# VH-VL binders against c3mjb8: the designs that were tried, part 30

Target 1, 104 residues: c3mjb8
Amino acid sequence: MRIKNKIKKRIIELIELAYITARKGDLELAREYIKLAEMYSRKGRIKIPLKYKRMFCRKCYTPLITGVTERRRIRSKILIRTCLICNWQRRYVLSRNKGSNKEN
Short names: E, the ipSAE of ESMFold2; O, the ipSAE of OpenDDE; V2, 0.75 times the mean of E and O plus 0.25 times the DockQ between their complexes.

## First folded at step 10 (VH-VL; framework fv_pritumumab)

Design J7 (at its last look DockQ between E and O 0.53; V2 from the best seeds 0.75)
Fold by OpenDDE, look of step 10:
Structure J7 (fold): chain C 104 residues (1-104), chain A 123 residues (1-123), chain B 107 residues (1-107)
Amino acid sequence: as target 1 above (104 residues)
Amino acid sequence: EVQLLESGGDLVQPGGSLRLSCAASGFTFSDYSMSWVRQAPGKGLEWVSWISGSGFSTEYADSVKGRFTISRDNSQNTLYLQMNSLRVEDTAVYICARESYDFWQGYYYFDHWGQGTLVTVSS
Amino acid sequence: DIQMTQSPSSLSASVGDRVTITCRASQSIRSWLAWFQQKPGKAPKSLIYAASSRQSKVPTQFSGSGSGTDFTLTISSLQPEDFATYYCQQSYSTPLTFGGGTKVEIK
């Protein structure tokens, strides 16, 4: 249990680091951090929390940054997130009860 | 109601140390990244440091890197700024700010600020 | 670092006036731009984020526009409580940087 928690911590650290690194302009290194995080997740059989899974493209592992590596559009009450690197798209249904502020 | 209350500001000599605190209430503290921003007397705003909600990631302005340490205790709903090797140019009101995330648009932004605590570095 | 150039540094206006403040980034920050209001001795107040999105409970006279490098804060009809200093801030990359501020004073 303790080991799993440590691994989970490392996964989160890597994803956060990847996002920061990407925002500094190094996308390639950022992708490597995400890949490493995914590897830890698989080997440790630890699910990446949804909050952090949403921070990167699940296809090409690029951190998703609005206007840089991601485009977000709302059409017909659906949020469409497009990865600008590999064109991967994910859709989210908008609900009235979903607040705009999410945890960081 | 979201509240941020800074404390710990004092008069110190150059080379001295000081620890600031920001007490947060009215929200789940661990869900939000936090920053310190400072304002020298009669001057504009300067970003100082940032820490993620988890506390695992931190960032610093070059002007304070190696001297200042940002940390948080999520069990106590408190943000800290340890300031070492203080300089005269560090004199400022230090303000803590909450960073929120708009999931629908994909932006991080400051949405709440404290009133600040005054740090004066003088010989 | 991204430099934010804000103009004017100060302006005088009357209640009911249309006020425009500009902010220019040294490089493209897309829409990662926020506007804040600050009164003497008070905590800054967030007004706009994402260049044009009003924060909760921000009066409708405040609006933000622009993208890339040039941004504008507009107060359509200045109210008595709007006399303050305004700052732009980029959150595109670290270090986060602020404009120099614009003081809106009573004419």
Scores: ipSAE 0.852, ipTM 0.934, lowest interface PAE 0.6, mean pLDDT 95
Fold by ESMFold2, look of step 10:
Structure J7 (fold): chain C 104 residues (1-104), chain A 123 residues (1-123), chain B 107 residues (1-107)
Amino acid sequence: as target 1 above (104 residues)
Amino acid sequence: EVQLLESGGDLVQPGGSLRLSCAASGFTFSDYSMSWVRQAPGKGLEWVSWISGSGFSTEYADSVKGRFTISRDNSQNTLYLQMNSLRVEDTAVYICARESYDFWQGYYYFDHWGQGTLVTVSS
Amino acid sequence: DIQMTQSPSSLSASVGDRVTITCRASQSIRSWLAWFQQKPGKAPKSLIYAASSRQSKVPTQFSGSGSGTDFTLTISSLQPEDFATYYCQQSYSTPLTFGGGTKVEIK
């Protein structure tokens, strides 16, 4: 309802802020913003939209910035993202559109 | 059919104020961060300000920090730039730009630009 | 702030010529570099992002290369519509900064 919409707005704001905070070099604070967004998502039972969930490492909650906190490789229509902080990898397969919303 | 249409440019005196608007259409406005970029007559491009899709986070060039305020109204699909304490060196065409994301490469980039609106600051 | 130094400031060329424009960042920006084209009285047009990725519908004579601090825009065979001013721009950190521009004129 209305309370869920306000919490979802706050989740999005925190993830956006976390990304900017990480771009400025403060990874610890950025992770705390992501952890807070995840807590609001769990407690409120509100799904984080895929766009924003892809903005941070699922293991260590570091915002993923290409060439800074993550490495990307494209091999045979597979995107491999590696978090440079915790070395977690995630694979994405090219789907019908050029982008992909699938994860492997 | 992404369209960005700036308005509000005018001739103003030094020390004056002006509010620019950028009307957006053809896309889900709240999904995109936006910037203002300016170009003084006969000069190059200068980034002015940036705002996140939600409107919560903002960034400013040092030359305008404390004088300009970027904002957006996602219900009206409109980006704003409030300009206070205007100076002669603020004279420029002000252009709004949409920032897009390439998920495969993982980069943000400007993919659409408005036509611009002229702000002239003179005595 | 990251300063972007673009060279040359202008050049004269003929249709069919290979044109090379350089851009140097004051510190590493990895591959967070874009190129734009602008014609007089018109808004900028995005050409290249991520140093070498051509934006959709951009003609194949445009290519970008480089990483770190040194970047190049190449126009392999200059077309009549390519006479314009070209700008590089870094998006590695705020403030976002542009090079000073390179005006490509007809000889």
Scores: ipSAE 0.804, ipTM 0.890, lowest interface PAE 0.8, mean pLDDT 91
ESMFold2 (binder alone), look of step 10: mean pLDDT 91; pTM 0.907

## First folded at step 11 (VH-VL; framework fv_pritumumab)

Design K1 (at its last look DockQ between E and O 0.67; V2 from the best seeds 0.00; counts 0 for: grease 19.3 > 18.9)
Fold by OpenDDE, look of step 11:
Structure K1 (fold): chain C 104 residues (1-104), chain A 123 residues (1-123), chain B 107 residues (1-107)
Amino acid sequence: as target 1 above (104 residues)
Amino acid sequence: EVQLLESGGDLVQPGGSLRLSCAASGFTFSDYAMSWVRQAPGKGLEWVSWISYSGYSTEYADSVKGRFTISRDNSQNTLYLQMNSLRVEDTAVYICARESYDFWQGYYAFDHWGQGTLVTVSS
Amino acid sequence: DIQMTQSPSSLSASVGDRVTITCRASQSIRSWLAWFQQKPGKAPKSLIYAASSRQSKVPTQFSGSGSGTDFTLTISSLQPEDFATYYCQQSYSTPLTFGGGTKVEIK
C-alpha cells in the first residue's frame, strides 16, 4: 500500500512536470514524462485520476495546452477538445453549472 | 466566501530568514494551485512562486530561486513561503493568490487574492 | 522571459468615460492574458482571464479583447469605484509576468 502510494505520487509528479515542461516549450520532453507516467500506471496497476488524465492527449501523450497543443470549441453544448499534434478529439457535455467544474 | 489571509511579515536583516503563511478558507484548498506574488512599495506586481494543488510541483522566479521555498499543508488549508538569505530587494508586500482552472475554456488564472503581508528587509 | 508592456502608465478620466488600456507581450501568448484591478492598500481583484472572459461577479463595463501579442482592457463607462490601478498578466509560460500597470485617476 505504501509502495502504491509512492508510485501514484510519482505518476502525478510526472504528469504535472510534463505540463509545466510543455508550457515552457519542450513538448518532446513533456511527452516522455507522460509516457513514463503511463508506464508506471500500467506496471503499478494504478489508475490515473481523471483530472490528470485530462491534462494530456491519450493518443500521442502530448500535454494539452489551449492555444498551443489543443484547440477547444463549443458546439451545441458540447465541448470539443482537439489535440493539435495528432488531431485526437474528445467530447464533453457542458454542464449547466460551469462554476462547479472549475478545478486546478 | 473565499478568504486568503497572509501572515508572518516582519522586519528582518539582510541574510535573515522568514516564513510566511497564507490561511485559506471558504473553499476546498486542495483543489487549487497557489502562488505567491509580491509588490515592492510603490511598484508593480511580481510573481514569486507557484505550487500545484497536490504540492508535488513547484516553480520559482529566478530572483528567489534557491532562497525561497513554497509549500502547503492541505490538511491545514495553509500555504507557506520559507524565505532564506533575504535581501533588501525582497522588501515587499507578499500576497497569496489562488489559481483556478476553467475546464471549458482551458485556462488557468488567478481568481482570488489575499491582502498581503509586509516583509521589510533592512540593515 | 515574456515582457509585458502596458500603456498608458496613467490616465485621467471622468465618470461615464470610455477607458481603454493596452498590453503588449514580447511574444505571442495566445489568449493566456489576465487583467487585474488594484486599489491602494487592497488586494488585487481579478477582472478578466483568457483575454476576454470576465471573472465571476465582475461588472459588465469591463471587457477584454485581443490575442497573440496585443490586448486591450476596456471600461465602457467608468464608474466611481473603477478608479484604480490595472495590471495585465501573462500566464502563457513561467515566469509569470505582469505589465507595469495603468493608474486610472479622476479627472
Scores: ipSAE 0.869, ipTM 0.938, lowest interface PAE 0.5, mean pLDDT 95
Fold by ESMFold2, look of step 11:
Structure K1 (fold): chain C 104 residues (1-104), chain A 123 residues (1-123), chain B 107 residues (1-107)
Amino acid sequence: as target 1 above (104 residues)
Amino acid sequence: EVQLLESGGDLVQPGGSLRLSCAASGFTFSDYAMSWVRQAPGKGLEWVSWISYSGYSTEYADSVKGRFTISRDNSQNTLYLQMNSLRVEDTAVYICARESYDFWQGYYAFDHWGQGTLVTVSS
Amino acid sequence: DIQMTQSPSSLSASVGDRVTITCRASQSIRSWLAWFQQKPGKAPKSLIYAASSRQSKVPTQFSGSGSGTDFTLTISSLQPEDFATYYCQQSYSTPLTFGGGTKVEIK
């Protein structure tokens, strides 16, 4: 149905708005937009697309901006992303991240 | 293989309107954010507007805010720029640019550009 | 708004020369800097992103360096096809802004 598409649109709008808001320096408001997007995802049973899931910290919901709210380190074939707000880390390996490299 | 083809540039009088199009092919258009960039004759590059790959978020240069509207139709693989209240200072070649994301490093970058379409605003 | 000051505005060089172009941001942009090449009547071509990362299929004579406010594009050995205008661009914040350009001419 078209209703699920409208909810998905709202989720995407909120995550994009959160990223823009965080780039302007308002991390508190940005996190509230992410929490709201997560709420719509749960209530609507709509999976957040992978590219949007990777835009924010899954622990503290801060949008991840390279060199500003996150640090990236590459060790051999492992990418380590560190949220600079809460120090949560995520690790990505080449075979696990095939669909998210720069060619995709 | 990636192709961006602008059209709709014309000679118009101040206060007039134009709608520019950028036809995209050779890639999944809906996976990319897009920008319009302009270049006045003999001058450098000036960013005009940006739209997210979803079309839900837009940004504008202050010089065009309120007069220009960026939009996209992902089903037709087309980017648009509606230009209203045109001024002589809007005279430029208008170029569409595709933004790619390098997940490994976490940066966005323009990676493909069209050749542009000329807009001339004169009395 | 973040102003990008590019220098020199033009230079003359010979094939084989080392060419250095600088770009200064009015405030820190960390590493959110790109370099583009443009030949007359042609579309811009992306060379460098993230201050130092070469775009796909860009020849190895092109390299970028710097972070914060000061950035450099280096052409280690100028080739005949490298005579063009070069622009830096920041993507740290909107409005996205370009440097004024550096025209590299044959001596």
Scores: ipSAE 0.648, ipTM 0.860, lowest interface PAE 1.4, mean pLDDT 90
ESMFold2 (binder alone), look of step 11: mean pLDDT 89; pTM 0.895

Design K2 (at its last look DockQ between E and O 0.63; V2 from the best seeds 0.00; counts 0 for: pae E 2.1 > 2)
Fold by ESMFold2, look of step 11:
Structure K2 (fold): chain C 104 residues (1-104), chain A 123 residues (1-123), chain B 107 residues (1-107)
Amino acid sequence: as target 1 above (104 residues)
Amino acid sequence: EVQLLESGGDLVQPGGSLRLSCAASGFTFSDYAMSWVRQAPGKGLEWVSWISGSGYSTEYADSVKGRFTISRDNSQNTLYLQMNSLRVEDTAVYICARESYDFWQGYYAFDHWGQGTLVTVSS
Amino acid sequence: DIQMTQSPSSLSASVGDRVTITCRASQSIRSWLAWFQQKPGKAPKSLIYAASSRQSKVPTQFSGSGSGTDFTLTISSLQPEDFATYYCQQSYSTPLTFGGGTKVEIK
């Protein structure tokens, strides 16, 4: 269980580093960090926690920074996130429990 | 109710060391990034250091880099700032701040602040 | 590093006045700007996030506007409790930086 915790730690470290790197403008390096995190996840058979999975585009691996690399729209109570790099969209159904941790 | 309580401020001589603590309650501590912000007497706010919710990522203002270390213990809901090689210009009230988060509305700056703990660096 | 230039550093106003405070970033921060109110001896209080969104329980006389590099906090009708120091802050990139503050005083 400790081996899986070390792999999960590495995955989280890489995704956090990718986000920081992207906020400084280096999208190419940031994408490489995400690809490496995905590789550790597959090789270690450890799912990326939802919080971190939502931090990057699953098509092009760009970290999603609102207003910079992604656009958000709300239409008919659906949140639409669009990656501005590859135009990939993800849709989320809005709930009534706004401003709270909806996963917990 | 979200609460942040700083402690550990003291009078120290230049070159000395001090460790600040911030006890957090009323929220899932590990979900939130945290910062230390300081305010010198009669002056404005200055960001000092940041740590991610996991504790794996840290960042520092240039004025403290190499001298201060931010850390957290998520099992004890406590944020720390280890301050070494203290200088007179480090004299300030040090304030613990929680980074705002709301996935559906996006990222905010800080939404909760402690009252701070005073650090005085003087001979 | 992103510098935040806040203007004016102080101003005097009367109850009921419209007050405008500006904040300029040295490079684009998109909409990653917050406004805070601080009274002497108290912790800062969040007013505005994402440049223009009002924090919960913040009175409606407070509004924010702007994007990119130029931002404004407006107090549409100053109330007695609004005499305080106001700070802007960017959260676009580290180091996180604050404006120098604007002290709003009673005329």
Scores: ipSAE 0.413, ipTM 0.761, lowest interface PAE 2.1, mean pLDDT 86
Fold by OpenDDE, look of step 11:
Structure K2 (fold): chain C 104 residues (1-104), chain A 123 residues (1-123), chain B 107 residues (1-107)
Amino acid sequence: as target 1 above (104 residues)
Amino acid sequence: EVQLLESGGDLVQPGGSLRLSCAASGFTFSDYAMSWVRQAPGKGLEWVSWISGSGYSTEYADSVKGRFTISRDNSQNTLYLQMNSLRVEDTAVYICARESYDFWQGYYAFDHWGQGTLVTVSS
Amino acid sequence: DIQMTQSPSSLSASVGDRVTITCRASQSIRSWLAWFQQKPGKAPKSLIYAASSRQSKVPTQFSGSGSGTDFTLTISSLQPEDFATYYCQQSYSTPLTFGGGTKVEIK
């Protein structure tokens, strides 16, 4: 496996670990994992896949867990995701087929 | 059509080992986290283990931690459960389940289940 | 661990009846609650996720409600194929835990 692939793997591992850690109630440790993942991404010049980037707040690095660290609302066919830790918001246009947006 | 087919269930003695497989079809396997859930005869459902779509992250129930190992081969569309140091209380039908994520709502949930494979641990 | 207490353990009902099953979590799980149906010797079937969202192809007679600690599965009009065991499951935190199940039998 190429070095870049190894780094990418580690980035994904950290993000997944962060999410799991956050769900276990340790948000601070989880944020540290995300910060580390971002660092690896930056230094390695490796783009974090979108599905993983959407797992955490890009402002405060908190994993976004619905009802815990995130609030989701749909208004006028727009999904609004709000980080409950730092109030960071992202908006997504609602697609015609919700089923196609299911992912891991 | 999504299909999950478990195999590998057998009769084993306490302390024995067994490897279960779950063959997945009808979807992009690597895009979904997977779990093993077991059901003892006449009992309810018990979560056993979880693995992310990438296979990089795993979780285990305390009852199986250190004895069971969940893994996956995304190139073969197969989920595995390596069971070591089996105990009588591990006797159950072992079912693989697909976990999906609803992006719009923000929740993970099991959406497809296999029929299971019977593991019997008896002296 | 989060304990899920499901009630009743069993009930008898007739076709057309309104059936209500409850699930209580030992702590708040927000809306991280799912409902499943299982028939003997068959794979479980996912019915509800996120406390109130129906899975694809789930009949409309099934509905879920609740948040926090108390949840309800309602079958508005019981159909012949709905006689089965139902389970609630929390996915708020690991370990994932299930309710004890509710067997819906023919009256």
Scores: ipSAE 0.879, ipTM 0.941, lowest interface PAE 0.5, mean pLDDT 95
ESMFold2 (binder alone), look of step 11: mean pLDDT 89; pTM 0.893

Design K3 (at its last look DockQ between E and O 0.55; V2 from the best seeds 0.72)
Fold by OpenDDE, look of step 11:
Structure K3 (fold): chain C 104 residues (1-104), chain A 123 residues (1-123), chain B 107 residues (1-107)
Amino acid sequence: as target 1 above (104 residues)
Amino acid sequence: EVQLLESGGDLVQPGGSLRLSCAASGFTFSDYAMSWVRQAPGKGLEWVSWISGSGYSTEYADSVKGRFTISRDNSQNTLYLQMNSLRVEDTAVYICARESYDFWQGYWYFDHWGQGTLVTVSS
Amino acid sequence: DIQMTQSPSSLSASVGDRVTITCRASQSIRSWLAWFQQKPGKAPKSLIYAASSKQSKVPTQFSGSGSGTDFTLTISSLQPEDFATYYCQQSYSTPLTFGGGTKVEIK
């Protein structure tokens, strides 16, 4: 496996692990995994896929879990995701086809 | 149409090994996390193992940790469960389930299930 | 681990009846609760996720409610095809855990 692909794999693994860890209740460790993933991304100049970027708060690196670390609200056809840890918000325009986002 | 078809169930002795397969069709397999869930005869459902769409991350129930290995071949659209050191209490119908994510609500959930394959562990 | 307790374990009802099944979590799972239907020898069928969100093609008689620790599956008017075993499942944390099931039988 090429080094770049290996790094990409590790980045994804860390993000997934962070999410799992957060769901187990260890947010601090989870954040560390995300930070590490971001570091690898920067150093390796590897873009993190969008679906994985959406799994954590880009401000405080906390995995976003609905009802735990994230609040979601829909207003005027806009999805507002709020990080409950640092209050970072991200807005998404509602798509007409929700089915297309089953793994985002 | 989404289809999940389990296979590989058999009668084995305690301490034996078995490999189950779940053939997926009707969707982009690699985009979905998958789980194994089992149901002992006349009993309820028990989550066994989970694997991410990429296959890079896995999770196991304590009851099978160290004995079972979940894996997937996205090029073959197949989910696997390698079961080692089988015990009598592992006797169950093993079902594969597709996990989806509702982006708008932020929840992961099972949306499709296979019919299962029977694993019997007996002396 | 989070324990899920369903009640009742079984019930008898007639076609047209309103049926209510409850599920209680040992701790708060927010809205990370799903309901499934299973018929003998058949694959489970997903009905509800996120406590109240219906899956695709789920009949209108099914609805889910609740948050935190207490959840309810309601069948507003029981149909002949609704006689089955129903399970709740929490996805709040791993391990994922299921309720013991509720068998809905014909009266």
Scores: ipSAE 0.791, ipTM 0.921, lowest interface PAE 0.7, mean pLDDT 94
Fold by ESMFold2, look of step 11:
Structure K3 (fold): chain C 104 residues (1-104), chain A 123 residues (1-123), chain B 107 residues (1-107)
Amino acid sequence: as target 1 above (104 residues)
Amino acid sequence: EVQLLESGGDLVQPGGSLRLSCAASGFTFSDYAMSWVRQAPGKGLEWVSWISGSGYSTEYADSVKGRFTISRDNSQNTLYLQMNSLRVEDTAVYICARESYDFWQGYWYFDHWGQGTLVTVSS
Amino acid sequence: DIQMTQSPSSLSASVGDRVTITCRASQSIRSWLAWFQQKPGKAPKSLIYAASSKQSKVPTQFSGSGSGTDFTLTISSLQPEDFATYYCQQSYSTPLTFGGGTKVEIK
């Protein structure tokens, strides 16, 4: 639907804006933009594209900026990302299967 | 093959205006943030402006804020730079650059550059 | 603004030489550092990002190292096509800033 496409565009815009806002140091406002994007996704029943879902902490909604708000480790083709704000870890597996790269 | 082709550079008087274009091909344009970078003759590189993939968010160097406007038309795969109130110190080759993301390292970086278009501001 | 200082501003070298170019940031940029090559009259070519990650199709003689404030581009064995100007650039914060460049000339 045309309406769903506009809502999806708005979700993407908010996540992009949140990342920039966090880069400027305003993590509180950045989280507010992510929460708003999540609200649009839930209300509109529109899945956030994977590229953008990976841009923020799924627990505390902080945009993830390497060396600033997150730490990364690679061990045995597993990427481990640690949110430095809430200490939640997430693991991503580099899949050798035809289907794609996958996360845990 | 990724291509970025700038156009619109010209000789203009101080105080004049000019609009630059960067035609993009060989990739999904709306997936990539873009920048304008300039290089004065015989000088180094200076970042000018940035725009997000959606076109919603923009950033500018202090030297051009209020005078330059970055925009994009994702349906035409074209990046723009509207330059107003031009000054002699704006004389440069203006180059568009594509920003890419390496998920495994977690870094954004310029991965492709256009050839540039020359803007000369002179009395 | 984060100032990027390159050293040296120029150098003369022969084919086969090991060349080292340094770049210093005025404050920590973690590993948000890139290196570019530019030949006269040409657009820049991206070589390194994230301080040490090589772009695709970058020749094997190029490598990058460093973190924090001090970074190095190394050309392990200079080739004829490597005579150019090299720039570092930080993307830790806006405005994005470039070093002043290092011109590598044939001796």
Scores: ipSAE 0.758, ipTM 0.879, lowest interface PAE 1.1, mean pLDDT 91
ESMFold2 (binder alone), look of step 11: mean pLDDT 91; pTM 0.907

